# Designs tried in a protein design chat: VH-VL binders against p40099. Part 11

Target 1, 211 residues: p40099
Amino acid sequence: MATKQLLRRQIKRVINALDYDIIAAESHTISQAVRSLIASANSRRVACYMSMDKGEVTTGEIIKNLFQDGQEVFLPRCTHTSESKHFKLREDHHPHLIFHRMSSLKMVRDLKPQGPYQLKEPEPHIEESDILDVVLVPGVAFDIKTGARMGHGAGYYDDFFQRYKILHEGQKPLLVGLCLMEQVASPIPLEKHDYSMDCIVCGDGSIHWFQ

## First folded at step 4 (VH-VL)

Design g1 (framework fv_firastotug)
Fold by ESMFold2-Fast, scan of step 4:
Structure g1 (fold): chain C 211 residues (1-211), chain A 123 residues (1-123), chain B 108 residues (1-108)
Amino acid sequence: as target 1 above (211 residues)
Amino acid sequence: EVQLVESGGGLVQPGGSLRLSCAASGYSISSGYYWSWIRQAPGKGLEWLARIDWDDDKYYSTSLKSRLTISRDNSKNTLYLQLNSLRAEDTAVYYCAREGYSSGWYEDYFDYWGQGTLVTVSS
Amino acid sequence: DIQLTQSPSSLSASVGDRVTITCRASQSVDSSYLAWYQQKPGKAPKLLIYGASSRATGIPSRFSGSGSGTDFTLTISSLQPEDFATYYCQQYDSSPLTFGQGTKVEIK
């Protein structure tokens, strides 16, 4: 845990200090690679994160491209298990991620900051996701040799993947990690409940497949 | 740092046509962002005309769409605005500008502007 | 179309003065989509504020923006010689993009 915390802090410091033009250029390269990947997989229902104001791959261009290409777009809302009809994995586990359908690019642009991280998030009354073909996954660091992902530590995405798998007969969507070059790290310490990516798309345009 | 330099302005007769250029440096126009043309008539305010994005999608002011064509040449890192059927009221300084980007989104505010090029429509 | 009306249309001020410029929209504008620009004679506009209150890179702290709904304000807390210019608000919440008519800040 200590090693994971130290690595997380080190990488966050690097990416938060990164020149914005570098983040924009790598995010554009990733957006082009993701667009091609989604088209080649013939994916219709795509969950994408709403990017933070700094320190990660930005997703605005990806979301615009998803609408242009006719995909159904879903964005996350961070909740508490007491505010959801969904089951808890265990009694003490409260982080709860729900994806909601966005009907237009304007709907996405009009989202207001809310929730524990003050991210632009869907309102709770909006249609919740059922089946998802692809989830574009944020992270602090990714291991392009193993598919391992290090998140921010709250466990929202890992909780969602495990609940999804239980509800969908052991199946899960394609998990695609989006990775700035400065977020590549190896080895990443993994705990039992951490989910590895099926695919990682990096800021140099490279795509890494696992399994 | 991003720099934009407009050219191609000058005196044009009513009914004439003109092609304006905007040479960008310090950033590749194919790498991202929306790029716009905005004009300002003497003593008046600013009017947005057209934009083009990194994927060559084009958007126009509805009142002027029939008389404007926006385009780009990635090999020259240059934006263009074609003006047709010019009228006296098209007399203005024409600016090219890069649209902003914040919180993961391209937004329709303008963070870098060229110096402008004057178009005068007169007989 | 959203019309933006600035007041005053012009003002005279001295170095060190606090200057306030208002921008009123004909219908509600989400504060996330309101910008302010400075323009000096013969020059292009320069971005000062975006998202109603976020200062653009390199803009001095004496410039601040505020407001929501239909009423927005640009404040210059202590006017400097280089601040004599025309100021424009712009909304980007609704198409078409529209600008205010401008406020000219002149030396007294």
Scores: ipSAE 0.000, ipTM 0.500, lowest interface PAE 11.7, mean pLDDT 84

Design g2 (framework fv_firastotug)
Fold by ESMFold2-Fast, scan of step 4:
Structure g2 (fold): chain C 211 residues (1-211), chain A 122 residues (1-122), chain B 108 residues (1-108)
Amino acid sequence: as target 1 above (211 residues)
Amino acid sequence: EVQLVESGGGLVQPGGSLRLSCAASGYSISSGYYWSWIRQAPGKGLEWLARIDWDDDKYYSTSLKSRLTISRDNSKNTLYLQLNSLRAEDTAVYYCAREGYSSGWYDYFDYWGQGTLVTVSS
Amino acid sequence: DIQLTQSPSSLSASVGDRVTITCRASQSVSSSYLAWYQQKPGKAPKLLIYGASSRATGIPSRFSGSGSGTDFTLTISSLQPEDFATYYCQQYGSSPLTFGQGTKVEIK
């Protein structure tokens, strides 16, 4: 019996049934809090995600705000370790996440469906990220007491964080989880390779910090 | 709840101009969403006309581009469509619609207005 | 532009029948970027399916979508009286956004 898999299924069912306007309202609240957070941290290089068409905090407003405020914006591309120029972290782990620089909001808007999940993603030849100040992290569920995050199960973000740490001599960006109120869960069990968030921003506008 | 209300339809003379409004409530049009105008001639199918992005970039149907202007007023949360040099074949119900979630890049239409009928006749 | 052709243009069916409508694209469309709408006489279109197979909020389970590339299908597993309507496919994988010509479903 895998408790994490059961919790993931239960939360996904709840989130997929949410009214569009609830997700939009909470995403707007989160976008305002995130904008303030990034400004106060004086962050310049921000990785965000391309939100799916349902079931998570939407990031269109956040990305618009990042460009308006003069931040450098990076978006993810999901790939396979065999397709990457980067090293493989462990045997039999193939999911690989690469962030690419977006030069304008127009470039983001015009992204084409790519990769194994046919999400709107950057082209593989676009400038890859180096140093990042902040990564805005999606998830299925977040524990606002511990900073624990539960992803979709493929391990893309956890792989990226570990790879980033190795490539940047132990340095890590600020990891900010974005959480609908309906995604709050406790306890979330942590596995060996899981990364906890430094900060979680929730749909009610609350911000939770972890040391 | 998201609501879209079109206005400005009615009887218009051939050669005249048309200005339609679409008032949105329940969300901000500046918040990551795309807006479109779509029309439907009596007994015919749907025809996409124009879309405006949250960054104010505008896209137009190739066949109508020279006659169309899409715009918005964020302070009034209202979308506009101007169509010039009206012809009988412009007779249609005109719909305002929101595209996707507040992400702005999933361009299916999740909310539609009731439509406003435009009749071009002498 | 991507042209969408629906087949059939019209059909007659009885309550309880399985109805299948196809949408064929002139060039490849990602299966994630195809939507289906229902329109009843005198009303605005209503979103049924997006991303080729995801059912919109409040849409009955008898409606399902499938397909990829150039060939997409909308299925109504057990037709109800309220399903008398015209159905449209729409692609959003590339600009300009385009619709199929529509399929009219008439109750026998």
Scores: ipSAE 0.016, ipTM 0.548, lowest interface PAE 7.2, mean pLDDT 83

Design g3 (framework fv_firastotug)
Fold by ESMFold2-Fast, scan of step 4:
Structure g3 (fold): chain C 211 residues (1-211), chain A 122 residues (1-122), chain B 108 residues (1-108)
Amino acid sequence: as target 1 above (211 residues)
Amino acid sequence: EVQLVESGGGLVQPGGSLRLSCAASGYSISSGYYWSWIRQAPGKGLEWLARIDWDDDKYYSTSLKSRLTISRDNSKNTLYLQLNSLRAEDTAVYYCAREGYESGWYEYFDYWGQGTLVTVSS
Amino acid sequence: DIQLTQSPSSLSASVGDRVTITCRASQSVSSSYLAWYQQKPGKAPKLLIYGASSRATGIPSRFSGSGSGTDFTLTISSLQPEDFATYYCQQYGSSPLTFGQGTKVEIK
């Protein structure tokens, strides 16, 4: 039977072979749907990932739209538990995701590559998030029948969601997965601590809600 | 709602310099986007001239770059275009426009000013 | 520089007709970064379509765009009297930004 890692590698190969035109077109469609979704939900504090050059839904248009519509925007920084003021879930768990407030589109554009993955990330001194209404979640693959998500394997987002839930007395933000059509997979194997999405927005403009 | 209003046009003599202004309202020019100048000679098509972003990075049409300077004043929320060594061929309606945000490098124009006519003649 | 050539350069049509305008690029336009504008006499251009096929806010559904690579099309499915104008394509896949020469639509 195929393992989670084999499925992850298979999907990544498909996505990495996609023409940029396909990624751009689907990302634009997703951006339109996300904008409407956030407006309908009256969401104010939105966390959004900073997209890589290739291999996932691009988020530049979404971030621009969030600022235009007056939302408070938060971007992620990948770190280590030893460098964080937050508690760790268990002794051997080191992936640690922190969201930082971006005050303007200019601040986002000024971000420099940093951290273990050399992504454009906020600097450590920037205001950390407290309450979030919505988190726009990246992934390698999503199951539009179940809401299951497969990440890159390090567990940064699942760690963040669990710590957030503990700190906010069981409350969590709305988790919205952003999914190229080529990232749809079913079934996705889940482990005990994996978080499923509340909603998945796909490259064809479809929106899938989960109970 | 973004509005752009150009000013500074009129009748000017060959060999002189021209400075156009574009007053923006409804959006702070320091907050994002690219901002461009585009001209249109009477009865002719559109020609892109220059752009500036909120980081003050400047880009120019290759044929005109030695004669153009684009700038902005954040305190006045205003864009400027300086054109030197005026010629009869510079006679045109000059527009300022905001670029959308899709590619991150070059864009389409989502809001335009009404234009200001510049006539270069003795 | 990417040269954009529109065809036809001018046309006349009756109200209710389907009008098609083509924009051909001398080189492939990256990511279908192509826009269409409408310009009426004495007025600034108005954005109709961006990203080859996305309608701008407030633009009637009779306007549609399609195409990729070097071949792009603007279609007006049922021409109205207010659609008398000159139409321009513009690429933003590379620098410098370039426009087509324009297509004048004259209502019979």
Scores: ipSAE 0.000, ipTM 0.411, lowest interface PAE 16.5, mean pLDDT 83

Design g4 (framework fv_firastotug)
Fold by ESMFold2-Fast, scan of step 4:
Structure g4 (fold): chain C 211 residues (1-211), chain A 123 residues (1-123), chain B 108 residues (1-108)
Amino acid sequence: as target 1 above (211 residues)
Amino acid sequence: EVQLVESGGGLVQPGGSLRLSCAASGYSISSGYYWSWIRQAPGKGLEWLARIDWDDDKYYSTSLKSRLTISRDNSKNTLYLQLNSLRAEDTAVYYCARGPEYFEWLSDYFDYWGQGTLVTVSS
Amino acid sequence: DIQLTQSPSSLSASVGDRVTITCRASQSVSDSYLAWYQQKPGKAPKLLIYGASSRATGIPSRFSGSGSGTDFTLTISSLQPEDFATYYCQQYGSSPLTFGQGTKVEIK
């Protein structure tokens, strides 16, 4: 039985062996499926992650499409409880994710690396999200049979979803996991506080709905 | 204030076993961190031994895995390392160290270290 | 296993000197997942640099890291009295985690 850490390392090894053109092709296929999905759901306020240089579905094309189609675009910033204006969910819980509104594609392009992981993130003074229709969720691995997601381990997204649900009377946005074919894994162990996806979009263009 | 405090070292005989403890304070070991045991023989360099994360996943040095067990107790906020079949070359200062909150794919660098506990294996 | 070799193994320097320590990997370190630590006698190691070039919180700007692939460098631009210590590189791009053998920076 594989552990979460073993699964993370196995998947990284597979992804690092992929040619760039395979990741680009799968990301393009996912971008087309996501564009169609968002349009069919009549979604206006979309949170999307800023993709790293490699190792995950790239989101540059998705972000471009969101602006072209007139959606409001929100990108994440990783914080801790002493920096955040939001309430603390658990006494010793430090991960804290805030989404900020991006006004243009140029604003996104001009973001600078910041924070401990040197991710391209919005400045803290930028307008924070309220209601979101859709969150496009990154992950290390996804279970297309259950909707389970394995994140990087810090719980930033799970914390955000729980806080969002509390602030919005039990409502949550549509959670859409973006998954290279090489990131599909089953079973994925779930902890009590982990959130499953409502929908997973895979690199072959397939869309998997849950519940 | 984050602290890690090792204990359980001392003089042990060859062929014996030891169990080291690492008491964490200022945060909960049930949160999204990773911990490793790392040792340093007198006057020598650092050697990684084992890793455990917040979801109880375990990883061991290939050369030592048959003699090592890493574990944790959330109720005591404490990490443990057991080493069996002790040899003279196991004489070292043993450190526990915390990896940063995991957001990136691999983040096995160590932002906080305990003071270390000396283990001397001698007859 | 990725083997890390530091050079030099030791050096003697004066306050105000520029000190350069190199770390060479036996194979490419993925994503520049390399850290540097400082260790003073009788003390635990202290994180200086992670991700090859990112300074840890509270680390003075005279410490800088650079490099990618197999060749990495730690530079101290103007050595201070508190900088006499042993320095270690560590890769976390693949398992098992490995450290360099250390570079001792001694006073002349």
Scores: ipSAE 0.000, ipTM 0.463, lowest interface PAE 13.0, mean pLDDT 83

Design g5 (framework fv_firastotug)
Fold by ESMFold2-Fast, scan of step 4:
Structure g5 (fold): chain C 211 residues (1-211), chain A 123 residues (1-123), chain B 108 residues (1-108)
Amino acid sequence: as target 1 above (211 residues)
Amino acid sequence: EVQLVESGGGLVQPGGSLRLSCAASGYSISSGYYWSWIRQAPGKGLEWLARIDWDDDKYYSTSLKSRLTISRDNSKNTLYLQLNSLRAEDTAVYYCARDYEYVWGSYDYFDYWGQGTLVTVSS
Amino acid sequence: DIQLTQSPSSLSASVGDRVTITCRASQSVSSSYLAWYQQKPGKAPKLLIYGASSRATGIPSRFSGSGSGTDFTLTISSLQPEDFATYYCQQYGSSPLTFGQGTKVEIK
């Protein structure tokens, strides 16, 4: 849609103008809030993402904190049903995520660039996640009034959440969106298959709960 | 296994219009990815023209955007490119391709290509 | 616009040779977002390398990519008969998307 395209363009303009120091400051604030949230939820198995240099909350500090606090850390690999042997949810939908266990901070630092956009991703032979307590979710934009998330278009995270729910008899992890202040937008258009966040943590340290 | 088949090429008069089709199989164009049109003039390199995503967002080459319209028909799993005000310089093989963008703000590369359809603009 | 210049424009080689093709950008390519394609006569281009160095699915290990910033290289370590083709680089680090002019690898 035009509305979705205009929202993406607006956020891109703002984010492309952000200095790294602003992203770093907001990411540090978010990291502190996330650390407290995970501790309060008594969460053991945490999925996080490997952050890019532009347009999103950086996750290096979060990952370091997870290891320091004794949590089990999982990172995503972007894949396709033809490569992974996992079942497809719909006849014509193939993109999906697999989360892999990281045993140490050194293992994370040693990850090699892989996939379409040279993201540091786990190797496919590394232990795949089973039960997850929390997933820290990236996005283009988040609606702090509704919990809605606008993703990167291919549906990787929404596919993972639905697949997880099927494999775990209707249960899902706590979905926590990580949001620079500059990524806040309302309203966000949603499709039937889109997942909303249970919680959004913003660059000012605020935590917004839904449901 | 993604397969793309272009059609609609042939001889066209200068000043006319053309509508190219790209029939996709092995993947639904409404399920994800961007889908692009790229052309190649005889003996020359590749030129990106336009892309459309599964959600109908459209992007065009700045130099050609006034003459191009990209569209899709999900029920036929088919992409279209309309090019107006044709010039001799538009003579090229036109390809459709799957255009992969996972992370927002990253630009695209093309992992699957159709076989191409030749358009000749001449009187 | 980022202009991509390939060197050489054409080369002649024998089976078993090591072939090196360079792609020079007029400006730095963000995040090494550079791809390489192979095109055989009468055929569509085929993706070989993306992200400057990542081999696409099904592409033989003799193809490798390297480089960052403004200078990128495609190497074929031991040329095979099926490798005689034209090779193109493409940057996707900034808009508009641009391709190199191509390098033709001919049989000697």
Scores: ipSAE 0.000, ipTM 0.436, lowest interface PAE 11.9, mean pLDDT 82

Design k1 (framework fv_cilgavimab)
Fold by ESMFold2-Fast, scan of step 4:
Structure k1 (fold): chain C 211 residues (1-211), chain A 125 residues (1-125), chain B 112 residues (1-112)
Amino acid sequence: as target 1 above (211 residues)
Amino acid sequence: EVQLVESGGGLVKPGGSLRLSCAASGFTFSDAWMSWVRQAPGKGLEWVGRIKSETDGGTTDYAAPVKGRFTISRDDSKNTLYLQMNSLKTEDTAVYYCTTEGDYDFWSGYSFDYWGQGTLVTVSS
Amino acid sequence: DIVMTQSPDSLAVSLGERATINCKSSQSVLYSSNNKNYLAWYQQKPGQPPKLLMYWASTRESGVPDRFSGSGSGAEFTLTISSLQAEDVAIYYCQQYYSTPTFGGGTKVEIK
């Protein structure tokens, strides 16, 4: 069994060697499947991520489709408890995600890179999410047999899911992992606080559901 | 033991070109993010630019004073980092250091954990 | 660009005594997402390249003696040498890596 760090290295190496056309084609296929899935679930409040230049499913088309179809769109901001004034899950744990409402596609396009990693994030004064129907979840790798997800190691998404569950009486949104074919891995080791996906959408258009 | 050995420095006239090399050993060069940092004689440190590992996209970034004139590249098969310097100005006179940044971990920043001995570039008529 | 200002330009300290170097950034280098200060300290001895001493403002690099300590947050930082040794004579630089990296002007530490 590979450790998570070794598996991350192996998968990132494969993905970074991919031709842009392959990532674009798989992302388009995923965007079509996601659009259909959201419509069939009659979902209104959708959290999505701002995709990086490489290494993951691109989300520009998904975000455009969400606005076109009249869904309410939410994007993540990485923060910590001294800025957000939110509670801590653990004694020395401060980093967490907040999702903020985007009012238009223009607002999304105008987002500025922030922080040392220059991620396009909403400003902290923008309306925070309450109820979410669906969260589209990024990752380094996904296990299509179990629903397991491996993130970048910071635990932001797992922290958010735990906070959401606490604040909403044990309820959670539908967790949909977005997965290039090259990000499929099995087995993915699970830690105590890791969240599995309810659904994984892959670059070949396949959709995998987990109970 | 990590070693970085710069070479290729020398005297060049304003408007000229020069290529620096940095030979790396003692670590997995292909996984490392690499930077160039310069120091004018008797002055402080100035970052020049970086190149990421191929695993993290192999992209380059440059400081404003050198953007468009300098190009950073790497040859992972030879464990060698390069700095191509074009349209040199007298203000480019400095010792040029090859440096490693943290591992390609997603959260690594621009702190420089290993440095070469440096190579002197003098731009003078 | 974030401008880094160090003070003093130079100081003379007796062997075994405390040395204190200050570093100010024109903007906060505290990243809200991970609550870390993107601030490093380097030591440069005559004729040698700089050596990393400290990162995340207060984390010592492996092999750095515990007499070196870093403190501060946001825009104001301090490097302290609790008991100066002969081998500590050097120029010390702070550096931010919150954005495009910039260095302070340096502080020369000499024996009194």
Scores: ipSAE 0.016, ipTM 0.535, lowest interface PAE 7.9, mean pLDDT 85

Design k10 (framework fv_cilgavimab)
Fold by ESMFold2-Fast, scan of step 4:
Structure k10 (fold): chain C 211 residues (1-211), chain A 127 residues (1-127), chain B 112 residues (1-112)
Amino acid sequence: as target 1 above (211 residues)
Amino acid sequence: EVQLVESGGGLVKPGGSLRLSCAASGFTFSDAWMSWVRQAPGKGLEWVGRIKSETDGGTTDYAAPVKGRFTISRDDSKNTLYLQMNSLKTEDTAVYYCTTEGDYYDFWSGYSYFDYWGQGTLVTVSS
Amino acid sequence: DIVMTQSPDSLAVSLGERATINCKSSQSVLYSSNNKNYLAWYQQKPGQPPKLLMYWASTRESGVPDRFSGSGSGAEFTLTISSLQAEDVAIYYCQQYYSTPTFGGGTKVEIK
């Protein structure tokens, strides 16, 4: 835990110091690559995330493109088993994600900041996802040689992938990591429950596939 | 040993300006998110505003009563936090404390508790 | 803003007796996602700055004696001093950090 925490902190320092213009330029390149990827995979049900202004690939353009191209769009809400009444994977009441269906770009733009982090999240009563074809995954760092991902430490995405797999008889969506060039790191230390990406799309437009 | 030492307080007339400084030592100042908290004589505590580390964006947030009049800044090369106070009102009379925010390991950290406090500096706004 | 209300305003307790301080928030400061209460407690002695006692409602700051304990969840919280000592005479403040930080009005603890 110590080594992973120190690496996460070091990478966050580099990434949080990036000028917004660099993030915007790389995010645009990624958006174009993702659009082509989703079209070529003939994917219909796509989970994305609401991006922050710093520290990650911005997703506004991706979300707009998904609606323009007729995909069904899902966005995450952070929750706890005591609230969601979903089963827990671990005895310690592990936090988890629920993806909710967004019916329009207007619905996404009308989302209000919620909770102590002021994240724009769907309301709990909105339709929950069932089957997903693709999940666009944020992270602190990605290893383009192995597909390894380092998240923020709370385990929301790793919990979601394991939970999804249990509920869908071992099936999983295509996991696509979105990676600024400055988020590329190798090696990334992995823990037992960490999920690797099937595909990583980087800020230079490169796409890396893993088996 | 963490130490925070405020200076720059004094008597000022309504409409005047003051700049407070906070000299920090005993921790990595450049990593810390810093806040100002004030306390009117014989009254309770009131959060004034905060500044994030430059690494985490260097952004500032202010309490409604001071927004537009007060500016928080930092000089990491000097390990010093500043509070520029303009258009001062009698209601701004208080001891001003420099504080460190307790939890900045969480990437999405909103607000925090305050784990270290300076001894404070008194600002009196009176005619 | 979330309004924090403390009660009582002041209390006098004999040495060795239990002191109980209450804090209410105008809305819940429990974040269901992580099951944490965004609530802290401070001790302020005359002529001194506040000192952090407790965070996440019930986690004692390093060096704080175990006679201090925090309890409660959501919108109602309690700070308990199980056996008051002379050095505990102070004003105690609660603070929420779920949104823009706000403090309670303080509770003055005195010896009878």
Scores: ipSAE 0.012, ipTM 0.597, lowest interface PAE 9.1, mean pLDDT 87

Design k2 (framework fv_cilgavimab)
Fold by ESMFold2-Fast, scan of step 4:
Structure k2 (fold): chain C 211 residues (1-211), chain A 125 residues (1-125), chain B 112 residues (1-112)
Amino acid sequence: as target 1 above (211 residues)
Amino acid sequence: EVQLVESGGGLVKPGGSLRLSCAASGFTFSDAWMSWVRQAPGKGLEWVGRIKSETDGGTTDYAAPVKGRFTISRDDSKNTLYLQMNSLKTEDTAVYYCTTEGDYDFWSGYSFDYWGQGTLVTVSS
Amino acid sequence: DIVMTQSPDSLAVSLGERATINCKSSQSVLYSSNDKNYLAWYQQKPGQPPKLLMYWASTRESGVPDRFSGSGSGAEFTLTISSLQAEDVAIYYCQQYYSTPTFGGGTKVEIK
């Protein structure tokens, strides 16, 4: 087996065993650091993930803060190129992410679980994102020395970044990885088309820049 | 030592139901994406469906021939995977294998690292 | 669905000689963004479940002997056993995981 997959399984085991209180405490610390970071960057259009029940930095507080501070908020929906009619990055139709504008915190709270991961996701008819200033990126592990990110293996975020770059003539948003202390790993092997983070925010409040 | 042990196979008439079980040991079952793959007598391999780990959403995917008739579930407290088969047809006759999915890259999954010994399901009048 | 075609259906090879199995997909299984072929090989002996030999077309699974090698790209792939041993008598399957997984029909390798 590949070393990357062994590392992914090892870290998932650790984070799945974390007490909810630890995740909540680190997520709160990250939320405060992210709030300051976004304010300092004067960012307006922020894409954020809807956090799962466990195993990653929770984003409820971040989303609430984004609305309180007047940012435009975008959330992901998992879909398929055969249904979305977005262009294919490979010969066959395949899964991908689309970000949709959320007009209010109430709209976010009203979202229903759907899609392959049963995440609370926007409905397909909601306005799709164009330009994004910042994307808050989930992951299994992050390398705070290099900015490398390891995802769950489905590749939704790397696909989205590739699509975004194509559609915006090589430009991309600021990629900010959100990292529990238990998700820090080094080295993380990079494949040719894996996207590294511009910035990683960790559960101890530290912020690591790579650009 | 990874071990997968299927059970619950047998003879059933068309339109009937069966539930297969797969008892897992030797790895952290709760982290694993699990699949069922079947093999009709004298034929090749056919993927049936998968279930992701609860951490990755616990979602299921099915091959077109079984969608709506088969349901995959898991009980992580018992390290057990299930396949509930309803509305069985003669073309469902096969050895059913429990398997772990490899976790390799961007589009990983659907490659099968470890396999059980299989359990025979015969759908015949 | 991507259709996988293997050739030959059966192959008789002397001990110590090279065995070559071909696999063709109806569509390319090369993903241009990561430059990887979503192709695996399995070995199945009579009365036993399949065992993973190879993934990403050419990466050997842990514990698989060096005499097994995979090659090819896009839509045409080959599994080679450089020096056939008695324990290698089996049916070999290719499988794409570029989309919903599909398997080849199998190639039976036997000793002549």
Scores: ipSAE 0.000, ipTM 0.457, lowest interface PAE 15.9, mean pLDDT 85

